# Miniprotein binders against a2bj90: the designs that were tried, part 133

Target 1, 235 residues: a2bj90
Amino acid sequence: MSRSARRKTSALNTVLRVVEVFASIQGEGPFTGTYSVFVRLAGCNLRCPFCDTRYAWSLEAGKPLGVEELVEEIARYEPSLVVITGGEPLLQRHPLNSLVEGLESLGLRVQLETNGILPAPARDEQLWRVYHVVSPKDVPVRVPGAKLHPSWVDYARATGRAWFKFLVANEQHVREVAEYVAKLGIPRSRVYIMPLTPEKLDMKELLELHSRIASLAVKWRLNFSPRLHLLVQLP
Short names: E, the ipSAE of ESMFold2; O, the ipSAE of OpenDDE; V2, 0.75 times the mean of E and O plus 0.25 times the DockQ between their complexes.

## First folded at step 14 (miniprotein)

Design MX2 (at its last fold request DockQ between E and O 0.92; V2 from the best seeds 0.86)
Fold by OpenDDE base, look of step 14:
Structure MX2 (fold): chain B 235 residues (1-235), chain A 83 residues (1-83)
Amino acid sequence: as target 1 above (235 residues)
Amino acid sequence: NPDDEDEAQWLLKLARIYQRAAEQAARRGDYDKAIFYLDLAIELLEEALELFSNPEIRKQIEQELQTVKERIEAYKKKLEEQK
């Protein structure tokens, strides 16, 4: 097999379409409060009406960046966590595995944000080793075309490195989440509920909504995810 | 129940928050987002209506529900015109 053929196949698997790279605090899920570099990948397989990152829906909204260059850029921030997000990061699965390999070689922890439509990582993928926060879009709010891939439940059981985060507005939504996770056999300790916050809430309204949903989390014995970055006015 | 009244007042407040979000989305031509928030507002208003016993408050909520439903239909038409 010619050295030239290995270089061309390596080149296609080493470029990501990236919308933005920035440092902030992880505001959501099990890593809330962690100093993180966010890598927002371009392209999404959904069109959620409530999406705050619509600019990332098209693959063309991202710039092509080499995996090596991106690893070097991330490393300069000295992050406690690398958060890979975007539209749907798993649309770029092949170069994403290469990115994870590069980041882990530097001893960096990686957390993926996914909508859970695409299959969970297989054991032979670099993605198998990282943390995943899965945000289903089929419950309680139903986005057309959203369905949680069942392999995420299996991955969560096998690894303990997956959590499920649900957007909720009221107690009925929390009930639907509780029923859904019970039916799928997802442990409650892996479930987060998060307030469905519209844009441009004042701080008083935002805090009250957080308080109401946090109280429901306690009542229903679920974990609470804040939107901490909104509360502390970080990106 | 005082707890039911507090909850009902909160649901009304949250419904109005989503209605404002819908109006802001609609002003930007984002009718999908506007409809989404109005659907949430309907759910919350209906739940609040079940908790309120005061006839004047109930009447006000029913009027608000009707207004929201009419806005959804108007935004659906505008969304179809964008296709």
Scores: ipSAE 0.862, ipTM 0.945, lowest interface PAE 0.5, mean pLDDT 94
Fold by ESMFold2, fold request of step 20:
Structure MX2 (fold): chain B 235 residues (1-235), chain A 83 residues (1-83)
Amino acid sequence: as target 1 above (235 residues)
Amino acid sequence: NPDDEDEAQWLLKLARIYQRAAEQAARRGDYDKAIFYLDLAIELLEEALELFSNPEIRKQIEQELQTVKERIEAYKKKLEEQK
């Protein structure tokens, strides 16, 4: 291996490819309602047909930013939560761990959003200490190549810092989720079902879909995740 | 059964919401998304069909199913042309 190749790999340890940074409300999952700064990282290992952030699929969509500069930008918003999302953030795992280190040194809470294909954090990673919302894409919607890595269940059990979130449209989907999480040993308290909301719903349709999926969550004794940012018309 | 009627009507409404979403995606050239929503619509229409007894409503749903299946095949052709 040439010294030039090693240098280029080392230089990437402190740079992230970032699509956007913005303030909003976390609209989904266990931290719903929290004033947050979102950091959308470029690159994804899936091409989900329902994805609403296709502009983040390619690494080339991201602007290279140094971790220290990014930490400073995030801190200026004074967030209650930093949400790292994407694409799939774990494709940039090493510099992501550096970002987490910087954010935690300032006392900022961090939550990662992941499709769970890549393994859960190891104990020696900075990512070990942050919160994770894992959205498997092989149930109930079946994206080719999407398979939850089993380490996420072990991580959730060991740390209590992971939750699992599923898009559903109807009761059959909820039944499939219930069977899936039971098979994997994921407790109901860690499971969220969320309405599969297409683009451009009017408010009445959006509320009605929320109501129907929330009723299913109660019926099946699962947690309900809104898409609150859509209901309150925030990004 | 009033609860079955309410559920059946909701399934029809949701299926039509997904059909509209598919058309919007297709206008943007996102035929994979369009097919995804039409597959959901088929699932919902089939569920609704099992709950309705009225022959005229059932025939309408069966016709709607056929139309959606034809649309899926058309979009699959367009998706292949994009490759």
Scores: ipSAE 0.845, ipTM 0.933, lowest interface PAE 0.7, mean pLDDT 92
ESMFold2, look of step 14: ipSAE 0.844; ipTM 0.933
ESMFold2 (binder alone), look of step 14: mean pLDDT 86; pTM 0.833
ESMFold2, look of step 15: ipSAE 0.844; ipTM 0.932
ESMFold2 (binder alone), look of step 15: mean pLDDT 86; pTM 0.832
OpenDDE base, look of step 15: ipSAE 0.860; ipTM 0.945
ESMFold2, look of step 19: ipSAE 0.837; ipTM 0.931
ESMFold2 (binder alone), look of step 19: mean pLDDT 86; pTM 0.832
OpenDDE base, look of step 19: ipSAE 0.859; ipTM 0.944
ESMFold2, fold request of step 20: ipSAE 0.830, 0.837; ipTM 0.923, 0.929
ESMFold2 (binder alone), fold request of step 20: mean pLDDT 86, 86, 85; pTM 0.833, 0.831, 0.829
OpenDDE base, fold request of step 20: ipSAE 0.845, 0.847, 0.847; ipTM 0.939, 0.940, 0.940

Design MX3 (at its last look DockQ between E and O 0.90; V2 from the best seeds 0.86)
Fold by ESMFold2, look of step 14:
Structure MX3 (fold): chain B 235 residues (1-235), chain A 83 residues (1-83)
Amino acid sequence: as target 1 above (235 residues)
Amino acid sequence: NPDDEDEAQWLLKLARIYQRAAEQAARRGDYDKAIFYLDLAVEILEEALELLSNPEIRKQIEQELQEVKERIEEYKKKLEEQK
């Protein structure tokens, strides 16, 4: 590689296209309740009809930020967890690995949210060491083009650092999830079902839906994920 | 069966929640989201019919189902126009 080509590759690895950075509570999955800084990366390889962050679909929605400056901004919040989300963060895989390196050098815990279409981290990636919540979009909600990459199951078994989270509306959906995860060999301890919550529900409706899905989680022996941030009215 | 009646009443409420979500999405021009929620509402109304035996209630739900299916077709046309 020439010096010019090497320098261009390095520059791309140090810049991320970022939609927003903000502090809140992780409201979903195994880290529910944790004081977190969210980093929303631009770009997505899906167009889910239920997506509540459509503003992050286009890569052009993101502002280019240097990884080093982003690490410093995140650190000033003093987070207990850094949540990398998007769009689909793995579309910016190389500079994302640089961000993870910087955050880990400061002792910050990192969680990635992904739709699981792109492969799980390799052993030599910085992403190998972070936590992952994988949300497949091909069951029970069937988004065109969504398919869980099989490496995520292998990664979860090898590392214990991945969980699988599914949106469900009713018991038929929970049955479909149970059959899907059994077929793939995903243990129940790694599976979360979460209520498929449309925008702008009032608190009574939110609680009723949470209660019904939580009861199904108990019945089917799966973990339950709330949408806690909606219940406490945080972003 | 009292448990079937409670479940059917919940399913009817849930279907109406998703119908309202579809209306809100359609007002914003998000017809793909609107269709997604109406498809859920159809599935859930069909589940409720499996649990109910009262013919007057079943007739009302079958009418609601037909109206939702017609709205799905309307929204599909609007989604195509956005392409």
Scores: ipSAE 0.826, ipTM 0.925, lowest interface PAE 0.8, mean pLDDT 92
Fold by OpenDDE base, look of step 14:
Structure MX3 (fold): chain B 235 residues (1-235), chain A 83 residues (1-83)
Amino acid sequence: as target 1 above (235 residues)
Amino acid sequence: NPDDEDEAQWLLKLARIYQRAAEQAARRGDYDKAIFYLDLAVEILEEALELLSNPEIRKQIEQELQEVKERIEEYKKKLEEQK
């Protein structure tokens, strides 16, 4: 196999479609409060009606960016965590593995945000080594075409590097989450409930909703995810 | 129960938050989002009705619930007209 064929296959795995790169505080899940660089990838396999990042749904909304250039851009922020998000990051799985390899070579911690529809990382992928926050869209809110891929439960058990984050509005939603995770055999210690916040809430309403859902998290013995970035007015 | 009344008042407030979100979405022609938030408002208003004992308040919330359901059907038609 000629040196030229290896270079062409390497080139296709080295470009990501990126919507935005920015520094902020991770506002959600197990890494809440962490100074993070966010990489929002383009393209999504869902059309969630409540999505706050609908501008990332099309692959064409992203600019092509080389993995090496993106690693250098991220490194300049000196992040405590790199958060890979977007529409659905795993739609760009091959170049995403190359990005993770580059970031880990610099000693950077990486967290992926995914809807869990696509298969979990295999042991031979660079993505196997990173942290994952899976946000199922089939419970309690049901998005058409959303189904958690079973391999995420296996990945969570094998690695301890996955958590599951669910949007909830009331106690009935929390009950449905509790039943769902029990049925799948997901440990409660890996489950986060998060307030389903509409856009343009006032701060008083936002705080009250957080308080109500946090109380339900305690009652149901689940972890609570804030939307901290909304509470502190960060991106 | 005073706890049930506090929870009912919270649920009514939450339902109204989602109704406002739906109206804002509908004004932008985003009827999928509008329907989504109104469906949530229906669920929450129904839960609030289970906790409410005052007949006058119940009647008002039953009327609000009916208006929300009618608005969902209106927005479904508008969504079909966009296709």
Scores: ipSAE 0.863, ipTM 0.945, lowest interface PAE 0.5, mean pLDDT 94
ESMFold2 (binder alone), look of step 14: mean pLDDT 85; pTM 0.835

Design MX4 (at its last look DockQ between E and O 0.91; V2 from the best seeds 0.86)
Fold by ESMFold2, look of step 15:
Structure MX4 (fold): chain B 235 residues (1-235), chain A 83 residues (1-83)
Amino acid sequence: as target 1 above (235 residues)
Amino acid sequence: NPDDEDELQWLLKLARIYQRAAEQAARRGDYDKAIFYLDLAVELLEEALELFSNPEIRKQIEQELQTVKERIEAYKKKLEEQK
């Protein structure tokens, strides 16, 4: 079979449970500001109390969609980045690898967002070549059962394609993050701290919290992640 | 010390932001989210107590802290009733 036929056969034989597909900007982490298409996959292995996307927790929230059809839908947006998020996307690992294959065959750049509980990609997975923003939930926010799988640190070291992003409210949280990443051997250049923002802040409060956390990032020599989509009122 | 005063006012302001967020979550029935934000408020109020020794300010913070802890227990009861 030709490469084109193999690509179609692989995509047509796998299904993802998808909550939503939409265009916006990536508002967080190392790709902040990039015109992106977001693919929110259903299902999560956590029930974080602060979660802003509770509607994606159940696999039944997702509509089954063939991978090839999804690739075509994404491509029509002409994105600069495809962000795969959820729930926890790695719960649908096998069809997710097929989606990544299809997207990369079209030259589309892909980023995964994960809570890091499931293992990092193996070398023979399509996900191996994708960018990853890992958001551990064990520190400082202490979600039960949220232990970061150690393979993510090994993966980041081996590939340079993973960054670690932490929600923080104050300097004590930043200190906890700094101690945590030092113990795990995660270099500062790969670490982002991000403001722990409630859903309804007025713009002055939102900017003040950003300013305070950004100042802490400078003080502790860590990267700062905004929540840019909130500041510019995009999804 | 103006830097200490700025830090105190910010800790108190942020604690109140999280208390407001907790109330909003509780009105929607999201008691787990409400408790999470109140726990953050407790952390911030306790930090304020560690940094400042003025007795009248400390008394006000301790009273606020007691109120927040009572709200946490009330919301824990409501969360259990949802199970």
Scores: ipSAE 0.839, ipTM 0.927, lowest interface PAE 0.7, mean pLDDT 92
Fold by OpenDDE base, look of step 14:
Structure MX4 (fold): chain B 235 residues (1-235), chain A 83 residues (1-83)
Amino acid sequence: as target 1 above (235 residues)
Amino acid sequence: NPDDEDELQWLLKLARIYQRAAEQAARRGDYDKAIFYLDLAVELLEEALELFSNPEIRKQIEQELQTVKERIEAYKKKLEEQK
């Protein structure tokens, strides 16, 4: 059986549209403080007015990168975690499964950041094995076209590898989150509230906002997500 | 209650933070973002009006709230002009 036939089944290099790859500290959610490589994928199914990564909304904003090349690039950073983010990473679901397979083969931990609009991973996907932080955009702030796909609640129950992160500005927002997660049957231990920070806050204002929202997290018995990277001036 | 006064001052401060963010967005032609932050400022100012009954403070908040609402309508028109 000729060497030529194995070359044609050389995996169509599953290509991802990648905006940026960088090393930093995970500033948000359950992995806060973890040395991480961030892979920002291009393309988003939302147009959140508060998005800080608007440059990633178009698929064309990303460069095509092969999965193998991207795995090698990530591995050079020796990360404690690989964070797949972007616009919406699950828009590139097929090559993303191949990326996850490659990273897991090296023993790297992977965390996905998603808006939760697209279905959760199925059991046969490589994505089933990784950690997910779902950031719904339908509560308390309402982005047009945002709706949490119900399969994320099922995935969270089945695996224990999903958390839900909500942007909040005040106690009313925290109340709405508490009601929403109670209605969906999401355990409070899987819920994070995070301060809705505008751009270019001074450090004093940023710290005060963090303090206020953290106090509300305690009051409402929810987890608090900082925006640690903003507090420590990392990317 | 001193706790109520601290909360009022915080709500007003946060509303002003969002108003500044909105103005910065509007200067860049990002009226969607500007409207979003002004809507948050409206919510905070309305919350302040519900929590506090002092007539002088209430009048000031109502004036600020009216100004924010007028800005929202101005930015909605600008957003429509961009389409």
Scores: ipSAE 0.850, ipTM 0.938, lowest interface PAE 0.6, mean pLDDT 94
ESMFold2, look of step 14: ipSAE 0.832; ipTM 0.924
ESMFold2 (binder alone), look of step 14: mean pLDDT 84; pTM 0.820
ESMFold2 (binder alone), look of step 15: mean pLDDT 84; pTM 0.822
OpenDDE base, look of step 15: ipSAE 0.847; ipTM 0.936

Design MX5 (at its last look DockQ between E and O 0.83; V2 from the best seeds 0.85)
Fold by OpenDDE base, look of step 14:
Structure MX5 (fold): chain B 235 residues (1-235), chain A 83 residues (1-83)
Amino acid sequence: as target 1 above (235 residues)
Amino acid sequence: NPDDEDEAQWLLKLARIYQRAALQAARRGDYDKAIFYLDLAIELLEEALELFSNPEIRKQIEQELQTVKERIEAFKKKLEEQK
């Protein structure tokens, strides 16, 4: 391989398309309540009708940022967790591995949010070391083209660093989640159900929906994910 | 257990929340989102209908279901017109 080809491959591995970077509280999943820096990456392989971040669907919606610069920006916030989200972060897998390496070198904890369509991290990837919250889009609501890659189940079993988060509206959705995870051999301890909140709920409606879904989580012996950021009016 | 009536009333309320969200999405031209929320509203109304024994309430839910279905078809047409 020529020196030019190595420079082009190295340059491709050092730039991310980033929509936004902000500090907040992680409102969802196993790290709820954690002071976090959110890195929203651009580009998604889905077009979920319920997506709250449609502006991140295009790669062009993100600005190109160097991994080193992004690590420095994140570090200035002194986060307890770095949450990498977006459309689908794993569309930028190569530079994302470099980002994770940089963040871990500073002793920062990293959590990825993914739709689980793309393969789980391999053992030789830096992404293997981080936490993952996988949000399947094939159950209970079905998004066209969504299918959980089976390697996520294997990754969860091998590492203990993956959880599965499902949007639900009613008990039937919770039942479908319970059946789905049972069929895949995902332990209930790794499963979170989260309220499917429409936009512009009032606080009373939002709280009641949280209460109803939390009660279903107890009934079905699943973990509950709030949308805490909505409840406390944070980003 | 919450009274089946309390659950049914909640499901009706939630269905109406999603119907409101659907109308808001449709006003923005987000007919895909509107259809999605109306499909959820149907599921919730159907579940509520199973829990209600009162014939008058059942009739109201059935009428609401029909209205939601008609609105879905109207929004599907609008979504096709955008393609």
Scores: ipSAE 0.864, ipTM 0.946, lowest interface PAE 0.5, mean pLDDT 94
Fold by ESMFold2, look of step 14:
Structure MX5 (fold): chain B 235 residues (1-235), chain A 83 residues (1-83)
Amino acid sequence: as target 1 above (235 residues)
Amino acid sequence: NPDDEDEAQWLLKLARIYQRAALQAARRGDYDKAIFYLDLAIELLEEALELFSNPEIRKQIEQELQTVKERIEAFKKKLEEQK
């Protein structure tokens, strides 16, 4: 097939529903501080009460974009990292794999954010090669319907490309996370605890909460994730 | 124990931070988020209560707990009205 014909075939088969595309700093997890383009996909299989992106819950919140158009838009930012988030991005798994293929062809590094309910990538998926930050929602808080799919632990062990991130408010939450990850066989080196930050904290309160959770991370020998974008007031 | 006193005061402060967040969420009509923050506040207040021995302070915390529980019930009613 000609180059033009391949593009037409791709457009007919590969569309993503996208809420927003924007540049910022990755503020959380192992890639904290990286200049990133965020791609927020529509649709979520959870309704977490603490969700800060409720506007992405409905699939109808996203506009349909062809994967080739989206790759070109992302590339114009010249990102060091492309962060695919949402909602829950794995609800759009098929076209998401096409997006990853396009980004990889340009040498762009990709990270996925997921609640881990849907299975980890299979070896033959483009998603197999990207980095994943998995945020289970069944500990320390329990969101109805949330259950980490066991394949994520297997994937993390097989590839070294997944980390697990948990929102915590106090030491009891950290204890619950520690027990949970130990039962599942998740190594401490793959675990991040992150402060559960409500909206509109002043900077002193925000820093104090960060300090308290960071101290707990050291005490419990877990990694600490800031919410750096909040500290520096970026989206 | 100075470390217990510092922790107890922090738990009270954090509980009040979450109570303020709950009020902000309720003002926006996000009663599920408001209830979530109040449930966190209860956990923190109960933990702080275990660390304080002063009966006047303990009584104040117990009164605060009752107030938060009543707010939760009011917000649960509001949440059902949105359905």
Scores: ipSAE 0.848, ipTM 0.936, lowest interface PAE 0.7, mean pLDDT 92
ESMFold2 (binder alone), look of step 14: mean pLDDT 86; pTM 0.833

Design MX6 (at its last look DockQ between E and O 0.95; V2 from the best seeds 0.87)
Fold by OpenDDE base, look of step 14:
Structure MX6 (fold): chain B 235 residues (1-235), chain A 83 residues (1-83)
Amino acid sequence: as target 1 above (235 residues)
Amino acid sequence: NPDDEDEAQWLLKLARIYQRAAEQAARRGDYDKAIFYLLLAVELLEEAAELLSNPEIRKQIEQELQTVLERIEAYEKKLEEQK
């Protein structure tokens, strides 16, 4: 490879399309309650009708940021966790590996949010080392084109660093999740159910929905993910 | 069963929450989201009807269900008009 080809591949691996960077509390999944910096990446391979971050679907919605600059920006918040989310972060896999390398070099913990359509990290990727919360979009709500890549199950077994989070509205959805994870051989200890909250719920309705889904989580012996940020009115 | 009745009343309430969310989405032109929430409302109304033994309440749920289905069809037409 010519020096020019290496510089072009290096430059392509060092820029992310970023929608927003903000500090908050992780409201969902296994890291609920953790002081976190959120990095919302632009671009998604899905068009989920229930998506609350539709503004991140286009790559053009993100600004190009250098990995080094982004690492410095994140580090200023002194986060207990860096949460990489967006549309689908793994659409930017190459520069994302460079970002993870930079963050890990500072001793920062990293958690990725993904829809699980793209392959899990390989052993040679920096992403192999981080935590992943996979949110399948094929069960119980079926988004066209959504299918969990089987490598996520293998990754979860090999590393212990993946969890699976499902949006649910009722017991039938919880049943479908239980059947789905049983069929795939995903341990129940790795499964979170989360209330499917519509936009602009009042706090009373939001709390009641959380209570109902949490009770179903106990009944079905699954983990419960709150939408804690909504309950405590954080971003 | 009192537990089934409580659950059915909750499901009816949740169905109405999703119907309101659908109306709000439709007002924004997000007919895909509106249809999605109405489909959830259908599932919840059906489940509530199965749990309820009172024929008069079941009939009311069936009427609400029919209204939701008609709204889905209306929003599907609107979604197609946007393509």
Scores: ipSAE 0.861, ipTM 0.944, lowest interface PAE 0.5, mean pLDDT 94
Fold by ESMFold2, look of step 14:
Structure MX6 (fold): chain B 235 residues (1-235), chain A 83 residues (1-83)
Amino acid sequence: as target 1 above (235 residues)
Amino acid sequence: NPDDEDEAQWLLKLARIYQRAAEQAARRGDYDKAIFYLLLAVELLEEAAELLSNPEIRKQIEQELQTVLERIEAYEKKLEEQK
């Protein structure tokens, strides 16, 4: 096979469908406040009613981009963190592993956001070495068809590179989260509760909701995740 | 129970935030999102009513709850018509 044909075959095999690439601040979870480049991959295996990125649900919403060119685009931002999100990024698992390899070769730190329905990374995947924020959609709000794959708990325990983030509105929701994570054996140090915010809240409402949920996090000895990008009005 | 009164006032405020969010979602035709937020509002209104001992305030909350339930039913019909 000629060198030219070999390169074309490799490029077709390592293509991602990408909705958008942009720089911002990671506003949620353990990396809150980090200057980040977000890579939103197309396609999702859920249709959550509260989703604020419905434009990423269809694979056709993404443009096909080669992994090598995507790595170069990301690197030009000089990020402190690369956040791979979507839709559900694990629907594009094969080329996603290639992207992670390219980013790691440049010394870039990577964090994946996932709904946890598809299995956690295997030890021989590049994704094994990156950080994961897993947002189960079956507690406290219950999305049909959502079920956390049990491998995520094993992965978190084995690697220390996964955290679990839950949207909550009130103390009853926090109680349900606490019961869920206790049943699954997820340590509290790996659990974040985050305010369930609709779009277009005024700043006073947004701050008050944050304050109330943060107080519950302290009461229940769970980590609190803000939605910092909303507070500072960044994408 | 001053802490119960403060919590109930917050729960009522949050319920109204979700009702407003539901109306905004419905204007865009996102009736699934609208119903989701109204169901959250129902939970919050019920919790607030249980925290308060004043029967006139509880009656007002129950009236609001009935209005929200009627809106859910209307939006469920709209969602079905979109299918």
Scores: ipSAE 0.832, ipTM 0.930, lowest interface PAE 0.8, mean pLDDT 92
ESMFold2 (binder alone), look of step 14: mean pLDDT 87; pTM 0.858
ESMFold2, look of step 15: ipSAE 0.827; ipTM 0.928
ESMFold2 (binder alone), look of step 15: mean pLDDT 87; pTM 0.856
OpenDDE base, look of step 15: ipSAE 0.856; ipTM 0.943

